# Designs tried in a protein design chat: VHH binders against Sulfite reductase [NADPH] flavoprotein alpha-component (cysJ). Part 1

Every score and structure here is a prediction.

Target 1, 215 residues: Sulfite reductase [NADPH] flavoprotein alpha-component (cysJ), of Buchnera aphidicola subsp. Schizaphis graminum (q8k9d3r237to451)
Amino acid sequence: YKPAVATVLLNQKITGRNSTKDVHHIELDITNSNIVYTPGDALGVWYQNSSQLIKQILKLLSIRISDKVKVKDKIITIFEALKKNFELTTNTKHIIQKYTDVTQNKFLKKIISDNKKLNNYVKKTPLLKMIYDHPKKLSSQQLISILRPLKPRLYSISSSQSEMNDEVHITVGVVKKQISGTIHLGGSSSYLSQFLKIDDSVKIFVEEKSNFRLP
Structure headers, positions and changes below count from the first letter of each chain, unless a header shows other numbers; antibody chains aren't numbered by Kabat.
F, E and O stand for the ipSAE by ESMFold2-Fast, ESMFold2 and OpenDDE, each averaged over both directions (binder to target, target to binder). V2 = 0.75 x the mean of E and O + 0.25 x the DockQ between their complexes.
[cut] marks letters that were taken out.
Atom coordinates printed by the task and the answers are left out, and those that the model quotes come from them; centres of patches stay.

## First folded at step 6 (VHH; from m01 with T50D)

Design r04
Fold by OpenDDE, look of step 9:
Structure r04 (fold): chain B 215 residues (1-215), chain A 120 residues (1-120)
Amino acid sequence: as target 1 above (215 residues)
Amino acid sequence: QVQLVESGGGMVQPGGSLRLSCAASGFTFSDYAMSWVRRAPGKGPEWVSDISGSGDSTSYADSVKGRFTISRDNAKNTLYLQMNSLKPEDTALYYCAKETYTWGEGYFSWGQGTQVTVSS
């Protein structure tokens, strides 16, 4: 889908002040877009990774933020690449395997050699945590070869365009977890809830056929 | 496909009680936390209550704590909200929501809602 540009109108926490759950109601202005949606559709959001997360990862891997890397036949900085082109939050068996291959980490070798251990590890260990626990100097190209491309996140649309012609609303559950000395943040959830400000732009698209209605 | 159907809404006087139900289908009900969310006229949505998949953990908004009780029957794939001591400010469209959390994201699926009106 070709993304359209929307503008953040509102970001409101709908959970209580003392609640441990953090859920946000997000309103986006789609006036300058040709976005059409019906109740039940999903909104695809192209998020960006946080600069802080990127810097942390690069530091752990001894990579300079200005290093050049080739991504889809374009040469850009590793920082830019990680900002927009790669997923940094979700770990996978494949990533663990690739990281193990590149780092030759003995601990991870034991993990990947046992499916049960690997399954458990991937469920409990975000990418940053893995890197944090097992840092290794890598090249920028090695890093991107390990990572998955960034994919948009789909949120059920919680508004009706018939009522709100120029707005689309979504509900975002914020992922924030303390994991053994590190704070894990979700990709799009943190992007939408914490990093985007009112009047900021975000790339979105509509995917049809979702069973979601927002109150 | 995920389907949530709320029921049990209606009009009651202040101090009255209602019991909302949410029939769930299209997913393994017990594997997911469920929530009630409401939207009052002219206001944004408000989180009301949630319950874990097993039902062993619940939480409530301060505005409803002590008056509302969330529960679930996993055998019946049904979520409930017992609302006692209702107040006019409880007037809202009430939605049940399926919560899905991953390492990356928190997703929600909603029903169509059921209207609760508290008025003298």
Scores: ipSAE 0.642, ipTM 0.862, lowest interface PAE 0.7, mean pLDDT 93
Fold by ESMFold2, look of step 9:
Structure r04 (fold): chain B 215 residues (1-215), chain A 120 residues (1-120)
Amino acid sequence: as target 1 above (215 residues)
Amino acid sequence: QVQLVESGGGMVQPGGSLRLSCAASGFTFSDYAMSWVRRAPGKGPEWVSDISGSGDSTSYADSVKGRFTISRDNAKNTLYLQMNSLKPEDTALYYCAKETYTWGEGYFSWGQGTQVTVSS
């Protein structure tokens, strides 16, 4: 794919103020990018994890924000590593197994020993809730070893380049969930809906797909 | 391969009615919430209405409450929007959307839209 940088032109909630749904329409300026898209393509977006989410995880694991870690060939703070390099919202069987191995948590050992219990647990338990329920002191490098690399999110493009040559539009839905009185947001949806502001830069690419959007 | 095809738009006088349809294929229709979104000329999109996969839960934008009714027929894989007491401000291109929500992330698949024009 062909990475590019776009500028935010508009980020507007399109559901009413009294709606239980939070849906945002986002317009991105792709002027001077070499990006071309057609109906049915998707827009890939690299997002950043929120500082609030990062701080909550680090506190629960007794990790200092300033701790250094090696990511590939670079040494950076654990805070910066979690902001841009790792998935922090999605839980998986692999993550649960790794967390259990590192923490030796008795409850989680029972979960992973029974495939049916593990399947059910992964469906019901986001990463933050697992850590909240079963905290443990970890090193920064142990945390990195558990996590999966951050992957860009794909969004259906809601605009046509024949009508809007220099813009690409996407729609993002947000489902807010609470863990012990704290709202738990998706990583990409919170970045796009709540933290991304007009004139901010966003790293993007186009993923070609079938023609579900015909003119 | 997700496919959504809207129909039933047209010209209507203020106070009139139209019924929009959206034929869905390429996914298990009853497993997904569906929505109607509209774009007025020169405006951004407005969320009009949505309905749960089972059809048990519906919601509406304040601007259309009491005038529009969303429904679905899961046996025929079809989504509907009954629009009554139409006003000139309801003039828009109306899109059918398939909603996918996974743990705080919302993703949408779109139809091509059907034009509704309300003029006197």
Scores: ipSAE 0.264, ipTM 0.688, lowest interface PAE 4.4, mean pLDDT 83

## First folded at step 9 (VHH; from r04 with T102E)

Design a4
Fold by ESMFold2, look of step 13:
Structure a4 (fold): chain B 215 residues (1-215), chain A 120 residues (1-120)
Amino acid sequence: as target 1 above (215 residues)
Amino acid sequence: QVQLVESGGGMVQPGGSLRLSCAASGFTFSDYAMSWVRRAPGKGPEWVSDISGSGDSTSYADSVKGRFTISRDNAKNTLYLQMNSLKPEDTALYYCAKETYEWGEGYFSWGQGTQVTVSS
């Protein structure tokens, strides 16, 4: 695929004020990007994690925001690494196991030893809550070893290039979870809905459908 | 994989009624909230209605409240939209959508839609 940069033209909530759902219609300017898409294609979006989430995690793990870490072939601050390179909201069985191994937490050891308990825990416990409930001092490199690389998110394209030549439109559902009275936000959905503003740039690509499928 | 097939669209006069259906396959239907979304010619999408996996919780856009009723039959893996007192403004391509919310983002799967045309 070929990455391109788009500019935000519109970010509009399309659900009513009284709806329990928060869904946004987003219009992106792809002028001069050489992007071409057809019905059935998806738009890949690289998102960024919020500074507030990053700072909360680093504080709980006693890590300074200026600490350096190696990501691929580059040395960057842990703050920059977490902003652009790693998943910070999704918890998985793999992450729980690695966090347990690094922290040696007795509660989490019981969770991972029972598949039913692990399945329930991963469904109910976002990454931040696990760290909040079971904090431990870690090195920046230990933290990176626990986390999964950030992957672009795919969104169904809701526009037709035959009608909107220089634009691509997507529809994004905002992920919000309330855990013990605290709202936890999805990484990509919160970036696109709450933090991405008109005239901001966003990195994108087009994911083509199978050549043997019809639109 | 996931397949959603809308049906029941057509041409109807103002004040008429129409019932849309969406046959779902490729996933455990009762585990997911479902929605109806419509797109009028030359307009962006409009969220019409949604229903929880169990069917116990529903929501409607202000423009359709009192006229449209969303329902589901989890035994038949089918989503419905009963549309009464139709107006020319309801003319649109109607999609059913499967909602998947994972940590990190919300996803929608939908089909190619069914056309509803309200005209004299």
Scores: ipSAE 0.012, ipTM 0.419, lowest interface PAE 8.4, mean pLDDT 81
Fold by OpenDDE, look of step 13:
Structure a4 (fold): chain B 215 residues (1-215), chain A 120 residues (1-120)
Amino acid sequence: as target 1 above (215 residues)
Amino acid sequence: QVQLVESGGGMVQPGGSLRLSCAASGFTFSDYAMSWVRRAPGKGPEWVSDISGSGDSTSYADSVKGRFTISRDNAKNTLYLQMNSLKPEDTALYYCAKETYEWGEGYFSWGQGTQVTVSS
């Protein structure tokens, strides 16, 4: 999908002040885009990873934020690469295997040798937690060889273009969890709810999904 | 695919009662927390209430506490909202929402909504 550029118009928490639940209503301006959508469609959002998460990971792996790395045909800093090009919040069996290979961690070797253990581990252990529990000095190039490319997140559209010709609305839930010795935030949800400000630009696209009738 | 269909809305006088229902399909209903959200004319969405997948925990907005009760029947794949002592300010389109959280990412799926009008 070729993304269009939208502008943030509103970011409003729809849960109460005393609520432990954090849900945001987000309005995006699509005036200068060719975005067309109907109720029930989904909005794809290209997010960026938090600087805090990046720094945490790099510290655990003893990598300098200024280290250079090759991504596709470009040479950029590892910080920039992790900011825009790779997923950092989702762990997979493949990532666990790759991480085990480069670290030669004995515990993880036992985990990947047993399918049940691996299945359980991947369900309970985010990437940051795995690294936190089993830190190892890596090169920047080794790190990116382990990670998956960043993919957009899909959100159900909560608006009607017939009523809001130049706007698209989504609802975002945010979770903040303490995992081991660090705080875990969702990549896209934190990006949308906490990091994006009014008038900021965001890359988006529309994907046809289910049939909902939304306001 | 996920499908949510609200019903039970209507027009009532202040102090009246309504019971909303939401029929869910396309997913394992009991595995997901569910919410009610409403949108009044000219206003943004407002979270009303939620319930855990098992139904063992519930929460409410301050504006509806003591008046509204959320419940679910997992055997029937149905979410409910009992609304008592209704006020004009409760007038809104009411949506049921499926909540999906994966490593901090929050995804909400909405129904088409059911209209509730409280007027004398």
Scores: ipSAE 0.441, ipTM 0.782, lowest interface PAE 0.9, mean pLDDT 91

## First folded at step 10 (VHH; from a4 with S35T)

Design b4
Fold by ESMFold2, look of step 10:
Structure b4 (fold): chain B 215 residues (1-215), chain A 120 residues (1-120)
Amino acid sequence: as target 1 above (215 residues)
Amino acid sequence: QVQLVESGGGMVQPGGSLRLSCAASGFTFSDYAMTWVRRAPGKGPEWVSDISGSGDSTSYADSVKGRFTISRDNAKNTLYLQMNSLKPEDTALYYCAKETYEWGEGYFSWGQGTQVTVSS
């Protein structure tokens, strides 16, 4: 994909103040970015994980925020690595298996030994919940070995370049979950709705929908 | 593949009524909440109404309460918006949307929209 940088023009909650739903309309300036999109394309957005989520995970794993770790061929703090490089909210069978191998947790060993139990556990247990329930002192490098690289999130484009040649618009739903006795937000949705401010830069790309057409 | 096709728009005089339909395919319709959103010319989107998968829970924007009724027929995979006492300010392109929520991330699938024009 061909990444570009856009500037935030508008971040507006479009649901009412008393609504149980939190939905944001976001307008991005793509002037001089060489971004071209057509109907049916999606906008990929690179997000950053929240500092609060990172600190919570590191505390549960007894890892100091300033510890160094090797990512690719670079040495950076574990905090920086988790902020931009790794997925921290989704859970998968492979993550559960790796966490179990590294921690040797007895409860999780029983879960992974039964495919039905593993399938059910994955469906109801986000990554933070698993770590909260089964904490263990890990090295920074052990943590990195468990996690998957951060993937951009794809959003349906709600604008037309024929009407708005220099802009792209997306709609983001924000869902709050209770996890480990605290409220948890999604990684990308919280970034886009809460932390991304007008005039901030956002790294984006266009995902062409060559195999999907609308009449 | 999710497909949403709106219909039932048109031109109507103030005080008139229209019923919008949204035919859904490519997913289990009754499992998902559905939404109507509108965009007036030169304006941003406005959240009009939503309905739960079962149809038991609905909500409305203050601007349409008492005039619009959202409903669904899960046997026919169709979402409806009954619009009564229409005003010129209701003129907009009306979109049907499927709501998908996964692990704190909210995503929307859109139809192409149907035009509603309220003018004398």
Scores: ipSAE 0.409, ipTM 0.744, lowest interface PAE 3.0, mean pLDDT 85
Fold by OpenDDE, look of step 13:
Structure b4 (fold): chain B 215 residues (1-215), chain A 120 residues (1-120)
Amino acid sequence: as target 1 above (215 residues)
Amino acid sequence: QVQLVESGGGMVQPGGSLRLSCAASGFTFSDYAMTWVRRAPGKGPEWVSDISGSGDSTSYADSVKGRFTISRDNAKNTLYLQMNSLKPEDTALYYCAKETYEWGEGYFSWGQGTQVTVSS
């Protein structure tokens, strides 16, 4: 997926002031892109992880933010790598297994030895929670070897290009949760709703899907 | 694949009533919260109401509280919006949406919408 660059035009909360739900309407300018879409298509968004989340993880693992790490053919700081190249919000069986291998954590060893326990654990335990509950000093390279590459998130497009011309609109739901003494935010949803500002740039692409007709 | 089909829209006079329906398929309906969203001409989308998967929790925008009632029949995979005491400002295209939240990521699947027009 070779992304195009869009510019944020609007970020508006569409839920009420007293609503427990945080839902945002986002408008992006695609004038300088060759983006073409029809109602029902999805917008892929390349997000970046929050600095706060990165710092929390690195602190728990006793890794310096300035440590160098090799990612593909490039040497960059672990902070930059986690910011742009790896997922930090989603836990998987594979990640749990790898983390167990490098930490040799006795509790996690018991978890991965039982499929039912593992299935339950992965469903209820985000990456940060796992690390928080079972911290271990790791090297920056070890951390990278455990994590999954960052993937774009898909959002249903809520606009018509025939009507909007050089704009594309999406709807984003955000949930903020307290987990094990830390605040957990979704990667892409928080990026779009809270971190991006008007006139900021974001990398996007269109994936063709036809399931609905939006305004 | 997820499919949502709204119906029940139409033209009514102020003070009138309508009942919208949303037929859902392609997913376990009872596992997901559902939402009604509307878009009036020349305006951005507005959240109207939502209901939990079990139906035990509901919320409403201040603009529709006391007039609109959201409900669902999980056996029929159908979402409803009873709209009473309709006003001209309720005129909009009404959409039902499936809500998916995974670790803070919020995803919405939309229907095609049904037009509601309130006019004398």
Scores: ipSAE 0.434, ipTM 0.777, lowest interface PAE 1.1, mean pLDDT 91

## First folded at step 13 (VHH; from a4 with A33D)

Design d2
Fold by OpenDDE, fold request of step 15:
Structure d2 (fold): chain B 215 residues (1-215), chain A 120 residues (1-120)
Amino acid sequence: as target 1 above (215 residues)
Amino acid sequence: QVQLVESGGGMVQPGGSLRLSCAASGFTFSDYDMSWVRRAPGKGPEWVSDISGSGDSTSYADSVKGRFTISRDNAKNTLYLQMNSLKPEDTALYYCAKETYEWGEGYFSWGQGTQVTVSS
């Protein structure tokens, strides 16, 4: 599905100040899109990574923000690539292995040599934490080779198009967890809750009700 | 398929009471935290209350504390909201919401809502 471009009409926190939950109601304008949805459908959101997160990662790896990389036959800055094309919040066994290969980190070598240790490590250690704990100077190309492509996130639609012809609404819960002393933020939830503002553009698509789940 | 069907809404005088119900299906009800959210005319949605999957933990918006009680019957896959001492300000469409946290993301799934009108 080719994503459509929607415009943010509203981003409002609906939980109270004393609530432990941070939940946002988001309204998107889909007037200029051919998006059709029914209650129960899901909205796919192509989120962007935070500039802060990107800068933190690049700093740890001694990579210049302006470095050029090739992504999908386009030459762009590493900053742009990380912002739009790669996942930064999820760590995987594969990423750990690749990072270990590139960095030759002794600690990580021990981790990847034991499946049990690796399983535990991947569950407890977000990507940023791994990098933070084991920083190494990398090239921008090396970094890209380690990372996974960015995938959209699905959100249940909380509106009816029959009532709101040109709008689609979603309700987003901010994911903020402490994992082994590091704060883990959901990529899309943080994007939608903290960074997406009125009049911003966002790429979206509708996933019809099914058992399909995006990986 | 996740389905949430709210009921129990209606018109009541100030000071009156209503009990809302939400019939849930299409998922393991007890595994998910549930919430009530309301939307008053001309206003954005407002979180009202939530309850843990087991029912052992509840929370309320300040605006409804002491007046509203959230509960659930996991055997019946039903969420409830007992609303006492209703005020005109409580007039809204009330939604039952399933809280889902997957793949490092959180989102709410809503029903179609039930209308509550508090008026003399």
Scores: ipSAE 0.358, ipTM 0.732, lowest interface PAE 1.1, mean pLDDT 91
Fold by ESMFold2, fold request of step 15:
Structure d2 (fold): chain B 215 residues (1-215), chain A 120 residues (1-120)
Amino acid sequence: as target 1 above (215 residues)
Amino acid sequence: QVQLVESGGGMVQPGGSLRLSCAASGFTFSDYDMSWVRRAPGKGPEWVSDISGSGDSTSYADSVKGRFTISRDNAKNTLYLQMNSLKPEDTALYYCAKETYEWGEGYFSWGQGTQVTVSS
């Protein structure tokens, strides 16, 4: 794929105030890119994690925002590393196992020893909730050793491309979760829906989905 | 793999009724919330209605409340929209959407849409 930069033209909530879901229609300008897509293709989006999510995680792990870490061959703050380099919302069996190993948490040890319990836990427990329920002082290097690298998220394209409208449209949704009275805002859909403004730039690419489209 | 096929659109007079259907395949239908979204010519999308996977919870846009009814038949993998008391402003291409939420992050899969035209 070939990355391109798009500009936000519109970011509009389309669900009502009474809805439990916060769904946004987003229009991106691709005029000066060479992007071509067909209805039903997916749009890949590089995102940044929210400062709020980062601060919540660091507080629970007793890590200072300014602590330095080595990422590849660069020394940067843990805050910068988490903002752009690591997934912070997705939980996986691998993440749970690593977190259990470094924390030696008794409850999590029981979970990982039973595959049925582990499967159920993974499906219902986001990363922040696991850390909130089972906090521990960690080093910044321990934290990034647990996490997976950030990767672009795919969204179904809801527009059709025409000469008059050199745009791509996506729909993103978020259900805000509270942990200890604080709203969990993070990940790609939160970045797109809650933090992007008109005229902001977004890094994107197109992924073809032949099985998604039928005549 | 995921397939959503809308049908039941057409031309009706104001005050008329239509029933839209969306045939779903390629996923476990009852596990997912579903929605109807419409696009009028020259306008952005409008969320019309949604329904939980079990069918226990529904929501409607103010513009359609009392006139439209969303429902689903999980045994037939089919989503419905009963549209009564249709008005010219209901003219739009109506899309069925599969909603996927993971960790509160939402993704949507779309059908091709079915056209509803309300005119004399």
Scores: ipSAE 0.383, ipTM 0.750, lowest interface PAE 3.2, mean pLDDT 83
Fold by OpenDDE, look of step 13:
Structure d2 (fold): chain B 215 residues (1-215), chain A 120 residues (1-120)
Amino acid sequence: as target 1 above (215 residues)
Amino acid sequence: QVQLVESGGGMVQPGGSLRLSCAASGFTFSDYDMSWVRRAPGKGPEWVSDISGSGDSTSYADSVKGRFTISRDNAKNTLYLQMNSLKPEDTALYYCAKETYEWGEGYFSWGQGTQVTVSS
């Protein structure tokens, strides 16, 4: 996952004004990178979590944003750790189990004791919703022990380097949902479509063998 | 793996008609919304139309509304785009796209595309 740095050139919504779909065409400048790609490759994007989501989670767990935490032998604030190092949008069976262990929540104990219930719960309950429904005061270190490391997201490249030279293009779909009284946004898709601005930097890499081909 | 293969493109005169097809494999076709996207020379991609997994809901770009019709046959794992009253500005490479949305993340799988050229 050794990334290169790209610069945002364009972010354009390609769906109609009345469309229920929110799809964006994004162009990145890779002039100062050694990025090489062919049609059909995928672009890996290292995203950052939204400040709003982080604050919501920390509030529910009664954690101060300035609390210090150890991550990969570094001492940083819990805010910075959640911003760059951990996933916050995806729930897993493992996360549910760990959260249950730390909180000793009776409802969640019943859920994890039944595989069918757990399978259903994980499919329908994002991390924020679980925390919202079952808040508990935690330490910063406890929180990060529950979470998964942040991983890049892959997007099919929608450009040809032979044609574009120093640019790479991707298509991003965004969904905005109300869950448990809060707004839920995807981590990477919201980062790319809403948080990044023109001239902002983003860390990227190329992975070979995508399903998109340009002539 | 997900595979999408478009066909049915070609050259037609203004006012003509074409029917595009997209053969899908490698996933449960009926579980996913599908879209048509086009890219004209020198321009960025443009969303054309989409259809729900069940086929009960459809949407169209304003530029093609009333002229194009999206449909699907889930038994055949095939997506269609009927294009009527074609215009020169409809000239583009047309792609079939599988839409995957998981907790706000939107992933798209594309085919190789089929060329549509409208010219007198």
Scores: ipSAE 0.423, ipTM 0.772, lowest interface PAE 1.0, mean pLDDT 91
Fold by ESMFold2, look of step 13:
Structure d2 (fold): chain B 215 residues (1-215), chain A 120 residues (1-120)
Amino acid sequence: as target 1 above (215 residues)
Amino acid sequence: QVQLVESGGGMVQPGGSLRLSCAASGFTFSDYDMSWVRRAPGKGPEWVSDISGSGDSTSYADSVKGRFTISRDNAKNTLYLQMNSLKPEDTALYYCAKETYEWGEGYFSWGQGTQVTVSS
């Protein structure tokens, strides 16, 4: 793919104020990005994790926000590592198994020993809830060894360059979930809907689709 | 490969009716909420209506409530929008959308749209 930087032109909630759904229409300026897309392509977006989520995780694991960690060949704070480099909202069997191995948690050992229980647990338990229910003191390096690298999110493009030559439009749904008495949003959806402001830059790419998706 | 194909648009006089269809394939239709979104010329998108996967829950924008009815036939993998008492301001491209929610993230897959033109 060809990474580029776009500028936010519009972020508009398009569902009614009384709707249970929170959906945003986002318009990005690609004039200087040399991005070209065709019908059926998707827009990849790199997002950042919220400071609130990072601080909650670090508190539950007794890790200081300023602690240093090695990420690839860089030494940076654990806060910066979690902000841009790792998935913090998804939970997976792999993450649960690694967290169990590092913490030696008795409850989680029972879960991972039964594949059916593990399947059910992963479906119902976001990462933050697992850590909240089963906290443990960890080193910053142990934490990043558990986590998976951040993946850009792919959004179907809702615009056409025949009408919007200098713009790309996407639609983002926001889901709110209460964990530990605090409302949490998804990583990418909260970044795009709440934190990304008009005139901010966002890192993007176009993922080309197969020819057979053409009308 | 998700595919959504809208049809049933056309030109109609004010006060008339149209029924839009959206044929869905490439996914288990009944598992997903579906919506209609419209875009008038030179304007941003407007969320028109949505319906739950089972069909038991619906919602409507204030501008169309009482005139439009969303429905789905899960046996035929088809989403519908019955539009009655049409007004010139209903003129737009109408898109059907598949709603996907995973780990607090909401994604949408779109059809190509079908044109509705309300004029005399």
Scores: ipSAE 0.569, ipTM 0.847, lowest interface PAE 1.9, mean pLDDT 86
Fold by ESMFold2, fold request of step 15:
Structure d2 (fold): chain B 215 residues (1-215), chain A 120 residues (1-120)
Amino acid sequence: as target 1 above (215 residues)
Amino acid sequence: QVQLVESGGGMVQPGGSLRLSCAASGFTFSDYDMSWVRRAPGKGPEWVSDISGSGDSTSYADSVKGRFTISRDNAKNTLYLQMNSLKPEDTALYYCAKETYEWGEGYFSWGQGTQVTVSS
């Protein structure tokens, strides 16, 4: 894949004010890229985690925002590492097992020892909720050892280059969950729909239709 | 692979009716919400209607409410849009979409679209 940088041209909510669904149409400028796509291709997007989510996690784990960590032979702040390098919203069995190992949490030890309890827990418990319910002081290096690398999200392309050679269009659904009295958003959907502004840059790539699989 | 194939478009006079179909394959149809989205010439996309996986919840854009009816046949893996009292403003390319939601992320799989033209 050849990564490219696109610029946001338009972000428009296409569901009505009374709809329970929040769906956005997004147009990206690819004029100076070498991007070529055909019908059925997907657009890959590298998103960034929100500063609010990062600060919530660091507070719960008693980690200083300015702490330094080593990521792939680079030394950066934990804040920068979490913003671009790691998944912070989805939970997995692997993450739950590692968090349990690092924290030695007695409740979570019982969860991971029973496959049915683990399956049910991972379905119902986003990463932030697990940390919120079971906080522990960790080092910055311990935290990144638990986390998975950030993976791009794939969006079906809703435009055609024969009609708009210099643009790519995607559709993004936003789901808002209330957890502990606050609204929690998806990482990529909130990045694309709420945090990117007109003229901001987005790191992208094209995945050809033969390799495209939606979740 | 997810495949959505729309059909049933065509030319019709104002006040006429059409029924759009969307044949779905490559996924468990009843597990997913489905939608119709249209794109008129020179305009951005418009969310027309959606239906829950079970078929028990539907919603409509104000512009089509009372005239259009979304439905699904989960035994035949087919989504429908019954369009009555058609107006020239309904002229558009109509797309079927599969909605996928996971941990706050919403994704859409599209068909190729079927053209509806309201004129004589």
Scores: ipSAE 0.626, ipTM 0.863, lowest interface PAE 1.6, mean pLDDT 88

